# Miniprotein binders against Pentatricopeptide repeat-containing protein At3g56030, mitochondrial: the designs that were tried, part 17

Target 1, 310 residues: Pentatricopeptide repeat-containing protein At3g56030, mitochondrial, of Arabidopsis thaliana (Mouse-ear cress) (q9ly43)
Amino acid sequence: STVNPNPTASPGRRTCVEFDNLIFKAGSSGDFEAVRRLLNSRVVNACFNTTATFKFLTNTDSYSSSLEDLRRILPQTDAGYTRKHSYETLIARLCKLGRIDDALVLINDMAIGEFGLSTCVFHPILNTLTKKNRIEEAWRVVELMRSHAIPVDVTSYNYFLTSHCYDGDVAEASRVLRKMEEEEEGVMSPDTRTYDALVLGACKSGRVEAAMAILRRMEEEGLSVLYATHAHVIGEMVESGYYALSVEFVMAYAGKDKRLDEENLGSLASKLIKRKRFKEAKMVLKEMSVRGLRMGDALREFHEKNVLQS
Below, E stands for the ipSAE of ESMFold2; O stands for the ipSAE of OpenDDE; V2 stands for 0.75 times the mean of E and O plus 0.25 times the DockQ between their complexes.

## First folded at step 11 (miniprotein)

Design B26 (from B21 with L13Y Y50F Y86Q; at its last look DockQ between E and O 0.87; V2 from the best seeds 0.78)
Fold by ESMFold2, look of step 11:
Structure B26 (fold): chain B 310 residues (1-310), chain A 120 residues (1-120)
Amino acid sequence: as target 1 above (310 residues)
Amino acid sequence: SPEEVEHLLKQAYRRIEKLAEELEQLSKNLGDENLQEAAEDLYLALWFIFFALLRVRKGDTEKALELIDLAMKILEEAAKKLQEAQDKTGNEDLSQAADRLKQAAQELRKAISQLREQLS
């Protein structure tokens, strides 16, 4: 985040964006002593590292030594939060660059230096590996976490679940659930991302009724249901021919967020028209009109010609 | 006891998971899409057994019963698909798989019975 936390306060105080720009200039020019000082001083000025802090580190053929200089100066930053957060931010940057082996080198640096390894530094590594379908390597990272006595949390398992369910691999998703259950103490609670992944997986396997049952369990837990989760169900209902049910579904969930309602009902209406389900499409468009929801040009034209006549 | 129900659910989970893997292999060997769909049903039933296990640990016996009943309904759908594949092929491995599915369903019914006893 590059958001200035205090945009209208004292004009003489450096902002988080200003610190990131100064670090960029210093790192780009090879002045890593200045980088070290700026990493320390920004915390004193109530500014913290952002996703932009290490943007000077890139994958260029001409300048490959920036990481080694960062590895030299990071241990020399102020102990505690400053140093720990600098490592966390750099690890995330390396993952963004696809440099997973370098990120793991930094994990080792933190372990040797006793700089406070925790579960959160592994999250960007697991996320990147699972998104790139490097699942076997991701499980080896989990093994590394355990070798450091670092617990594997729900967020870590969710990266695996999301990847498998996106591919429709309900078998591998089930194996991840078994591993979640086997964690010490047996106190794993599924969260919003867990349910979203499982709904997607059920939808990808063509099992709308199972997806609805999982969604009901999510609501019973009091978890906020993501817009994307609803979109998974709506799309599968139409593809499977459950047209009347799709209308009932969007109507049952309408009324909470006008912009989301416009997207859900509008998208459903378009899908129904495309499949020549004009009776159902007219019901959706009529409800959009009654609720004052915005329609795209094609939907508005269809509505005026075919619904308002009735 | 809650610990006995947990044991039954974990045992059923592993047995159903093993059967699902077997049906996937048989589907590949026989080229039968009903077997693939049945295997996927079994995996989805495992998801509801997982949720049921979490509810047993929280002491939510009524919700655990609902989740096991959902898993049972999915197993019944898998049994229908397995029967159709058996009728088409006459394969004796499918008859044995059907028997193992019935046995797994009976294990879940035992868990249901123990949970209902705890309510009384």
Scores: ipSAE 0.715, ipTM 0.904, lowest interface PAE 0.9, mean pLDDT 85
Fold by OpenDDE base, look of step 11:
Structure B26 (fold): chain B 310 residues (1-310), chain A 120 residues (1-120)
Amino acid sequence: as target 1 above (310 residues)
Amino acid sequence: SPEEVEHLLKQAYRRIEKLAEELEQLSKNLGDENLQEAAEDLYLALWFIFFALLRVRKGDTEKALELIDLAMKILEEAAKKLQEAQDKTGNEDLSQAADRLKQAAQELRKAISQLREQLS
């Protein structure tokens, strides 16, 4: 994935990649004063932390000492955004490493130090716990948020919803929705991720019609539909034997985004071929050709042999 | 009033939720897959009722109606599955469940009627 270099980098300013590399070198060598200075300098240069910033912190023998040093220097970073952003980035790194307890320690550091604890700081923790199906622990984290007078947002609930919907557990998904409705801080509005999760849940439970209804509602509300959402619907339609319907579906949504069309039609064609639905597959491939959509090598070969030679 | 509609929707929600839980339990006890599917349908109906509630609170009556209509269609499907299970098992508890489902549907119909009156 060619990270498009941000064209606005003045020729004399260090890039985000350069800062990450410098921080990596400093952290790996144990020069945490350099890490502190680089974290400060980075923000001043409008080069924010990335997911790679604390990549030098790994689950190795040096983990505990490195974390201790980080906990020591983070409070010494520039007050306000720099400090807050550094904690957020480190917490996200700890979550990636599966060090949830240590992430919670940093949250406590932020609370005690009044370093700007907010809802977004908890998102990586909730995401990690729910992805690991540690649902009860995730709810304890929600209670921790409440204990600090931090509002629980739709994003937080979406992690739970997505987890349950991925498993096709529509009952637990409904319980999450009920909690969202009962939230005291006001009317929580479902977003793209909420609807995406529900489409997924409907698909996983074998309810294609319901999934389609939810998808239509997303569009009516002007919400952007993700590729993943279409993929869930296509996958379930094919798995359930709705071959004609799957073709109609991809055709109905085609023409808005070439890349999306390439992915949707290509994925469908591949799935149809695997199911030996050659008639429908040929229809999809013909449409791809007519639209000038790129085909993968396997699909191209199939198209040449079965569509162009027939 | 919007408050009355919200109240009706919440009542329907609670009834449907309880019924879904009961059907899940009955499915386990009787070993009937139709009951499990019916329960799942009811949970899906709850999703649409949830969205309808949110729209009512926002004053979007038209969208609320559409969502309730979708919930009603799902309830009808659940009712068919429940009937099939009843025909197969002859269980009296399923008859009671069917009646409760009808009651929930009636509450939703009342909500629809009130919302339509607000749009005239």
Scores: ipSAE 0.777, ipTM 0.909, lowest interface PAE 0.6, mean pLDDT 92
ESMFold2 (binder alone), look of step 11: mean pLDDT 86; pTM 0.863

Design B27 (from B21 with A20M K81E Y86Q; at its last look DockQ between E and O 0.62; V2 from the best seeds 0.00; counts 0 for: pae O 5.6 > 1.5)
Fold by OpenDDE base, look of step 11:
Parts: structure tokens; C-alpha cells; sequence
Structure B27 (fold): chain B 310 residues (1-310), chain A 120 residues (1-120)
């Protein structure tokens, strides 16, 4: 994963990676005062926290002690963005660790301290719970949001939609849709993730034509189609035996984003090869070559042996 | 009025949602693939109607009409699938389901008519 170096890094400023490493060292050694200072310094240097910032916090014997120390120092960070951002980052880390209860404790800390509790703080919790199919608990978290006068946004509902669509539970997906419609705070508009959930649902139901209709609608709405969305369709087409159609599909959407094209065509080629659809695979690989798209090692080898030597 | 259109769309959503659940249950009970397909089509129709509702709230009448038209086409396909299932199974519950589907379609037609009047 070539981390695109942020081109705006002045030659004398620490990078985000450097800060993460320093925080890791400090946290691992138990120097939480250093962690506090680094969190403050990081924001001042325009190097925001990342998913790696609190990677020193793990499900080990030191977890409880480290969390207590973090809870102690976070209120001591610079007021405003720095403090809020630090809590958000830590909550996300706790969710990654499956420590939902502790994440909720931090939310309570934010509420009591008035540290800028907002909708986005709850997203990692909702995402984690819905992915684990802990739907009832996720709804309790939504009620918690409401109790704090925090609006429930489209992103929050999309976690539920995605979960139900993934499971092929059309009835529950519909119920969530109704809840979205009944939401009192403003007009909730569907976004790329909403459509992604719909495509996922259609694909899981084996309805490729429906998925295509949704994609066409996304294009009409001017929404960018994500790799995940394409991947659902490609996967379902291949699974359903629509090999020729899958080739046409990726070709139709090719040319807008090189990275997306590399992922879509590469993924399709790999799937076709696994299904012993060599004719179609060769077509895809030829197109990748013509477009100058990067191939993985396995695909490159296949291309050299079967396309260039033929 | 936009409020009336919203009301019609909400009614259609409720009807289709109930019908979808019924068809899913019937599909499980009867083992008919056409019923499952019909339920899936209804699910898709629900989303288009919902999106249309959102467009109405935003004052985007033209897009709302397009979305409702798409929903109507899907409902027509669902109706065909229901008919096929009925022809195969002879189940009376499917006849009732077909009637409910027609009612939902009528509500959408009314919505279309009202929206067109707003554009004139």
C-alpha cells in the first residue's frame, strides 16, 4: 500500500507516520504525558490522528491500565478539535478491539465533559455492532444518540441497511427504509452507501438486472460508484455464469478511474481464470494491457504465458 | 399539492411493504420461485418510491416522476410473476395479493397525475 506522501509536508515537519510511531513508543512504555504532548503537537503540525495512532492499545494484560491512563490524559489535551479528535480516534480503536462498552464509557466522558459529542462519534460503534449482527444493541445506541439530542444521519441508517441487505433480509431492510422516511430531523437523502446497500441486496438475491438498474440510477444521480459496489455486481455475475455480461460490464465502466479499473478488471480476470473461462479472461487481460493497467503477479504470469505467447 | 403526493407515496410504500412480507412468507410456504421474484421486485419498487418521495420533498418533480415510472414498471413485472404463481398453485391468497398490488399501483398513478399537474 503505497502511502501517498502528503505532498504538503514542509521539509522540517514530522509526518503522520512519525507521530504514530512516537505515540506508539510512548504508549507502549507507559509515558502517557508524552502521548498527551504528542497528540497536541500533532494537530498543531497538521498531522491528524490515524487508525494507527492508538495501536499500542491492545487486548492484553495492560489494556485496562492503558485505558485508564488514556481516560486521564485525554481531558488534558488542548480544548476543541484536538481533544474531540483524540476521543473519536480512541473510540474507533476501541471498536476495532471489540470493546464497545468501553467506547460507550468514553462517550459518556465526552458528554459529561462537553467535549463536542456528535453523530460521527457513534459511527464506529454502529458499524461494529451491525457488522456483528448485534442489531438490537445497535438500535439502543441510536436511542442513546437521541437521548443526547444527537441527530441520526444517513450514515447511521446505512449501517443497518447494509447489514440486512448482506443477510438477504429484505423485510428488515424495508423496515429500516421506513424508519429513514419517518425521521423527523430534515430530509434524509440517500448517498453512495445507500445505493451500495441496495446493490448488495440485489446481488445477494441473485437479481443482476436489478443491480444494474440501481447502478444506472446512481449514474443519473451523479454519484460515484465505489469499487465495493462494482465488486458486488462482478461477483454475482460470475457466480451466476454471466461471463460475457461481466466482461461487457467492466468494459462499459472502464476509463474513468485507473485504480478502479485495475481493481475491477483484475478481480474479474482472476475470477474468470478460477472458473476456467480462459477466453473471457484473455479478453480482460488484453484490455488491461492496452490501457496500461497494473496487473498482479499471478495475472501477469498468466498474461505472459497465455496471451503474449499465443 | 406536494403534501398530497407525499401522502399517496407513503400509502403506496406501506401497501407494498406489507405485500412484500406476505409474498415472502407465501414463497416459503408454497416453494414457488415466482413469488420470491415478485417479492424482490417489490423491494426494488419500494426504494424507487422512497427516492421519489425524497425528490418530492426537495421540489424535484421531474425526477420524482421518473422514479415513480420506474417503480410502476417494476410493479407490472411483479404482477406478472404473481399471476404465474397463481396459475401454477391456484392459491386464493395470491388473488388477494394481486388486488393489493393493483391498489398500490393506483395510488402511484394518482401521484403521477398530481405531479404532472404541478409541472403544467
Amino acid sequence: as target 1 above (310 residues)
Amino acid sequence: SPEEVEHLLKQALRRIEKLMEELEQLSKNLGDENLQEAAEDLYLALWFIYFALLRVRKGDTEKALELIDLAMKILEEAAKELQEAQDKTGNEDLSQAADRLKQAAQELRKAISQLREQLS
Scores: ipSAE 0.022, ipTM 0.378, lowest interface PAE 5.6, mean pLDDT 88
Fold by ESMFold2, look of step 11:
Structure B27 (fold): chain B 310 residues (1-310), chain A 120 residues (1-120)
Amino acid sequence: as target 1 above (310 residues)
Amino acid sequence: SPEEVEHLLKQALRRIEKLMEELEQLSKNLGDENLQEAAEDLYLALWFIYFALLRVRKGDTEKALELIDLAMKILEEAAKELQEAQDKTGNEDLSQAADRLKQAAQELRKAISQLREQLS
């Protein structure tokens, strides 16, 4: 049976939303045999698991009865992609619930059953541990990966770098870079997330010229310097109280790409206004006006009242 | 040769890492703020040396030189901070740390010299 189907769906086929709804209903009622069948049939219907697939799990305490039932039925799902993806999705859900020990139990289940452990299964565990500043535990998970001959990739190291740089801990970030350098040549190349973390770390250490040099590295590598990357760094500078430094950062980068300049200066001005840093905000808006950069409606109103008329 | 430049940069990375650990310990024991600032500068120098190493492996000689020059400027600032701490405390362990910094700088200067010869 189906809930009101998506109007664009093919006749006679369930959608991913329909499968997730059916799994939610079955799991909530304790019908884990239905959950097993639905996990199998959704793949046959070209429908992959989503972040909603195990949303019926809401308990943040370890070893709930519903987890034990899932541990029983997951090995009984169709071998290959279906089973592997079901474990990956459940592990990610447990990490969102903060149930790291349970996620590690599932890792062990996959190892014993030989269900195809890979690096990506460990990513949500590493991400969660590093974001919670449980760094020592995260390194123990890396050792667990090595004990199963699972390669540690750039994404795995980036979780550590991002956490350390967010805290301004350049010493620990440097130790991670040393570990990355010690990996086999050619397999451990920095990516955009690596450079983004290091730019943030340099900014939090008050080293704006170093941050700009790192951004130049990103451009020379041909890496995309997206609004999101700049907005994240600008936001962290303002959140950390580096108001003058944030203006220096944006101005030092300005003049290369008008659209990026509009986003950077506009975003900074908005954040400064929110933090009641009106003097700095007026400076940024005046520079936007001088350079002919477009402003959003709220910024234009502020500029008209506070810069042009004052 | 490119292999010799890579060797020099790897040596510099190892020396700087050891020096950072020494300065962290000395900073805790002596309580001198200049030592903490010097250690932080060394961490940034390490980052640019690592980037330079990646460019050497790709054969990007001009870009590698730019990054090594940035690392050298950071090491010069760290040397000033270390000298100021030495002048204030008179500590002989800081003299040994200064010698290790000089060794790392010598390795970088050799790398610069070899890379500039390749360009000429």
Scores: ipSAE 0.392, ipTM 0.769, lowest interface PAE 2.6, mean pLDDT 83
ESMFold2 (binder alone), look of step 11: mean pLDDT 82; pTM 0.814

Design B28 (from B21 with I74Y Y86Q; at its last look DockQ between E and O 0.77; V2 from the best seeds 0.76)
Fold by ESMFold2, look of step 11:
Structure B28 (fold): chain B 310 residues (1-310), chain A 120 residues (1-120)
Amino acid sequence: as target 1 above (310 residues)
Amino acid sequence: SPEEVEHLLKQALRRIEKLAEELEQLSKNLGDENLQEAAEDLYLALWFIYFALLRVRKGDTEKALELIDLAMKYLEEAAKKLQEAQDKTGNEDLSQAADRLKQAAQELRKAISQLREQLS
């Protein structure tokens, strides 16, 4: 569900879900004047566009007639936040549909109309391209951003870093870091996503000690570590034969978040069992039991048979 | 003085990046896995030099020193792998790469010396 109810709605006013439903009905019937009015009027109800707002736009049409109607009416929405957010939401929808060229047409529409083109409208384009490993196209979008004097931010660079590091491509990740270092007109400060990507890259390249060093730097800066980052570090340690270290790593980070602990210890136990590391797996499962952490059915069965009966 | 350390670290970044790219090309040309692994070690050294540069800009001299020491470790790992490739092939470009690696290490040692002066 992409529906996001308006938490600030006053009694007797429409909610975000109601506006999205009305827009869906109007767009599906071809009533784009109603779409324009609804995009304007939802602001009166303190209601923001959602991922469902343009759901009526699909790839089942043999041509892009609905997009052309949206391109006609969006400039006619109320200036400022309403119009800018409508463009942002539509661009994100087009990216979800895989229609990157159409998203870039809207970028140009915003530029020509002087509708407040900014970095955030490019984020879904860069995210989609980098996830699909269309890296050269993503760099051409960065070039387009620069041609409009739009700053390339940390979030933009992180899409590249995450993609390269997921592939274990430390060379390309390094080239991105060099571009970030060379950013001259803005303050480029790495964030949690930056370090998460680099931990992943070090793990994928088989350099567990480097991944641990980066994690220590994140902790020293007070940055949180994402579940996906922990899972990849754990997986790399087990694949590299660092079984005892993997247990120590998970135990060193346990205790801050019960749900994260359940995921990390559970994942480690499962991986150790697959590798026939039953002694280490039993240690992890015993610790999960002592801490009151939830186990999946397979882990619970193994624990009951191998830890409690022994 | 902090500006001099920043200059040294940026110079090391550029030298290490160029050297890593050379080792990748030589690895392809010679089919030597040690050269590819050495290039990867140099890229990791580059990451820790970048982190050190960020700490120098924040005035965190002690943490910058720790990060440069990590970078030095990866330069040493690359040097070992480069030496193994030299012993195996006798390639002249590898000898020149070893000299450039030593120059990058000397730049980092100079940065360490400058940072230690700031701590005193």
Scores: ipSAE 0.729, ipTM 0.915, lowest interface PAE 0.8, mean pLDDT 85
Fold by OpenDDE base, look of step 11:
Structure B28 (fold): chain B 310 residues (1-310), chain A 120 residues (1-120)
Amino acid sequence: as target 1 above (310 residues)
Amino acid sequence: SPEEVEHLLKQALRRIEKLAEELEQLSKNLGDENLQEAAEDLYLALWFIYFALLRVRKGDTEKALELIDLAMKYLEEAAKKLQEAQDKTGNEDLSQAADRLKQAAQELRKAISQLREQLS
C-alpha cells in the first residue's frame, strides 16, 4: 500500500515516517514519556498513527515491561481522538503479534476509562481470530461487543463470512448471512467485502456460475469489484477446465482499468500456459499486445516466440 | 404487501436451510456426492433469497425478483441432483426431501407472484 505522501506537507512539518521513527527510538530506549509526547504531537501535526507506530513492541523479553509502560502512558495522552486512536493502533499491533488476550485487556482499559470504545476497535481482533480459524473465540468477542452495547457491523460479520468462504464452507457462510439478517432492520447491508466473500465461497465450492452471478450483482449495485474477486473467478475457471469461458470473462471486463487488465489478462495467460492451453494463451497475449498492456518477462518471451514468430 | 412477501421469503429460508442440512446428513449416510452438491445448491439459493429479502425491505421489487429467480434456478439444480440420487439409491427419505423441496419452491413462486403484482 503506497502511502501517497501528502504533498502539502509544509517544509517544516514532521512526516508520519519521521514520527514513527522517533517513537520507535523512544520506545526502544524505554523513554515512554517521549512516546506520550510524540503521540500527542503527531495528531497536532496531522500525522496519524500507522501500522509501524508501535513496531518497537515485539515478542521479546521486553514485551511485558513495554506493554505495561504503554498501558500507563496511553491514558495520559490527550483526551479524545489522540487517546482513542493510540489505543486502536496499539490493539492492532497486539493483534499482529498474536497477543489477543492483551488486546482484550486494552479494550477493558478503554471501557473502564470511557476512552471511546467503538466497533472499529474490535475489527483487528475479529480479523486475526477468523484468519486463524479461531471461530468460536471470535464469536465470544462478538458477545463481548454486545455486552458493552457496541453494535456489530457488517465488517465484523464479513470476517466470519470470508473465513468460511475461503474454506468453501457454504453452509457456515449461510449461517453467518442468517445472523446478519437477524440483526436490527436497516443496520446490516451487504457491502463490497460481503459480495467478495460470497464470490470466493462460490469459487471455492466449484460453483463458477454462481460466482459470476454474484459478481454481476455487484456491478448492478454499483459496487466496486476488487482485483481479488476477478482473480478468484479466473482461478476457478481455469482449475475447472473452463478455458474458453475464462478468456471470454477477462475480455468482457477489459478496458475499464489498465492495471486491472494487466493483472487479469497476465494472470490468465500464465495459468493457461501452465495448463498447456497455448491456443487460448496466445489469444490473451495478442489482446494484451493490441491494448498496449505491460507483460511480465516470462509472458513477453512467450509472446515473442509463439505469437510474433508464428 | 411487502410484509407478506417478507414472511414468505423467511419461511422459504427456514425450509430450505433445514432441507440442506438434511441432505448433507443423507449424503454422509448414503455416500452420495450428488446429495452433497444438492445441499450446496440449496445453500447458494439461501444466499440469493437473503439478498432478495434485503431488497424487499428497501422497496426494490425488481431486484428482489431477479434474486428470487436466481434462487429458483439453484433449487431446480438441487432437485435434479436429488432425483439422480433417488434413482440410484431408491431411498424413501429422498422422496420426502424432494417433496419438501417442491414446497419450498412453491413458496418462492408465491413470493414472485406477489412481487409482480406490486409492480403492476
Scores: ipSAE 0.779, ipTM 0.909, lowest interface PAE 0.6, mean pLDDT 92
ESMFold2 (binder alone), look of step 11: mean pLDDT 86; pTM 0.856

Design B29 (from B21 with E6R K10R Y86Q; at its last look DockQ between E and O 0.74; V2 from the best seeds 0.73)
Fold by ESMFold2, look of step 11:
Structure B29 (fold): chain B 310 residues (1-310), chain A 120 residues (1-120)
Amino acid sequence: as target 1 above (310 residues)
Amino acid sequence: SPEEVRHLLRQALRRIEKLAEELEQLSKNLGDENLQEAAEDLYLALWFIYFALLRVRKGDTEKALELIDLAMKILEEAAKKLQEAQDKTGNEDLSQAADRLKQAAQELRKAISQLREQLS
């Protein structure tokens, strides 16, 4: 942009969105030299790549030629952070498009060019493969990581655990835990995501009591127990027909966090009403009223007609 | 000796995992749902033994004891289901599986004893 003698008064400084829009126009028109220059200059303006940076790359008739042009110009971006982040962003874009083989080609490009290959560039590849239940391919990517001396981290294993636990496959989840234990001593430690996956797996296998034991363990270790973790347990209890146990669960955790109580009891009541479990729903709504918890409109209406009047 | 406790826990992990796989196979062969449930109990006990091993590595003795005690309770439930399957079928492989479960439980009890000595 134009010279500005007072930078603090200038409205002409580009934003990250403006850089992404310029890159979109340049890439869409085939001007990859402009793409290269914009990737360099945005870093000078403290504007880092986003999920929109390579949005011009799509699954169209010309997607192969656009990737090949990007493969030509990315090595020519400024060394260090700029180039490394450009590769990381493009790899994530390719995974979002389902183009795993192309993402692996870029991994190889980074390895040959010695551009700072690290564990984090593999995460979107593992995430995509495990979410699509392509588990054997995901393990081959782990072997590729090892062939490049890239450490396999807890986040990488969590993608496998989440996939197996979503299926309720406690046997395969246990095999992943064994592999985690076999990593270098003292380097592999479960985190909140690990425990969240195991809670889900125990629930999906019909072992809600074990899921509650794992959840209590998370709390005892001081790990953050998210609304999402509680939602996993409540949702699976109702889905599996454990209606009485679901009421017991929310009551056991009630009284510690009013916002959590409103979400847990409200969500459970709504799910029970949908399943025509009106007896259990009335118990939950009575407890919400006694505790002074906020109800949504539908729950309040049900409560007024069915609990207060009856 | 933290090294001895880690050895006992790793040995128990290996025995319980092998046993859980064996019980899954026997469940298919015999058509016994209690045996499948017992196998799943064993897998869940492995999770708590794994967490206990991590606590031993950190020197977190009281937390390790709590986790091993939890695993022991799960193993006791699995043992009851295994015994019921033995009583119904009289299958000798189930008797051998029960012996292996007792061996794993003994290793956990030794680990508990060692950890309690560290507290004294």
Scores: ipSAE 0.675, ipTM 0.886, lowest interface PAE 1.0, mean pLDDT 84
Fold by OpenDDE base, look of step 11:
Structure B29 (fold): chain B 310 residues (1-310), chain A 120 residues (1-120)
Amino acid sequence: as target 1 above (310 residues)
Amino acid sequence: SPEEVRHLLRQALRRIEKLAEELEQLSKNLGDENLQEAAEDLYLALWFIYFALLRVRKGDTEKALELIDLAMKILEEAAKKLQEAQDKTGNEDLSQAADRLKQAAQELRKAISQLREQLS
């Protein structure tokens, strides 16, 4: 992900990377007053926290002491956005470290301190728990949200949906959708991630036709289709032996995005070659060549030997 | 009324869900893969119906209709698989299941009719 450097950085302003490095040094040295000042200064300079901001916090012997110091200084950051954003960033870091209980402690700190607890604060926790297949615990977190009068949004439900769909468990996926429908607080609107999950679920359950129907529905609704969604469909088609259909599929969606085309056609060609479907692979590679799409080295070699020399 | 439509859709959902669970059990008992596939199809149909319910709640009748139509197509495929299993096994429980599936489909058709009336 090429972080487009914001060209408008005045020559004298510190970059987000510079702030992260300074915070890392301060946190690693135990200078948490410096961490506090840097967190404040960062927002003033329009350099928001990143996933790297609290990278100095690791699962080492200093973890407990560092977390204690962070819990002490975060309430002392500038009220409003700076404080809230700092808690959110730290909670996300704790989730990355697998420290879910400590993340929940910080949520409690936010609740007691009235530091702007919101739905988005819970997203990293739900994401981590569902990815680890700790579904029951994730539902307990949802109940915790409700107990704090925090609305459960579609993003929250999407974590559950994605987890079940990844496993091909269409039954549990349907139960999640039921819960979404029964939600009393607000009208749930399925989004790109909802549909992506369903495509995944259909693919994992071997229902390519259903996956295609869902994909078409996404397009009709004007939702952006992600590379991952196409990849699931392509993968399942090849796995199920629908070689001709897979070629038709990638051809039908080609021409909109060069990078996407490179990935889709390249991935398909590689899979077809692995399955010894050389006729179909040659068709795909020929199309890549005609479109001027970049090929990886292995595909290029195959193309030169089998398409250009034939 | 939107409430009546939602009621019909929920009735259909309950019937389809129950049927899916039954087909899963029958699949295990009879060792028939078609029944398992039919059950999975029914769950997929539920997805579209739930989405339709959400759209009805939002007042998006057109999208709700499209989603129900998709569900109906999936139900038809499930019905074919169920019939194949019945032809192969001769099990009477499958005949009853087929009838229940038809009933669920009829409820969805009623919902479709009501939604179309709201658009006119």
Scores: ipSAE 0.780, ipTM 0.912, lowest interface PAE 0.6, mean pLDDT 92
ESMFold2 (binder alone), look of step 11: mean pLDDT 85; pTM 0.853

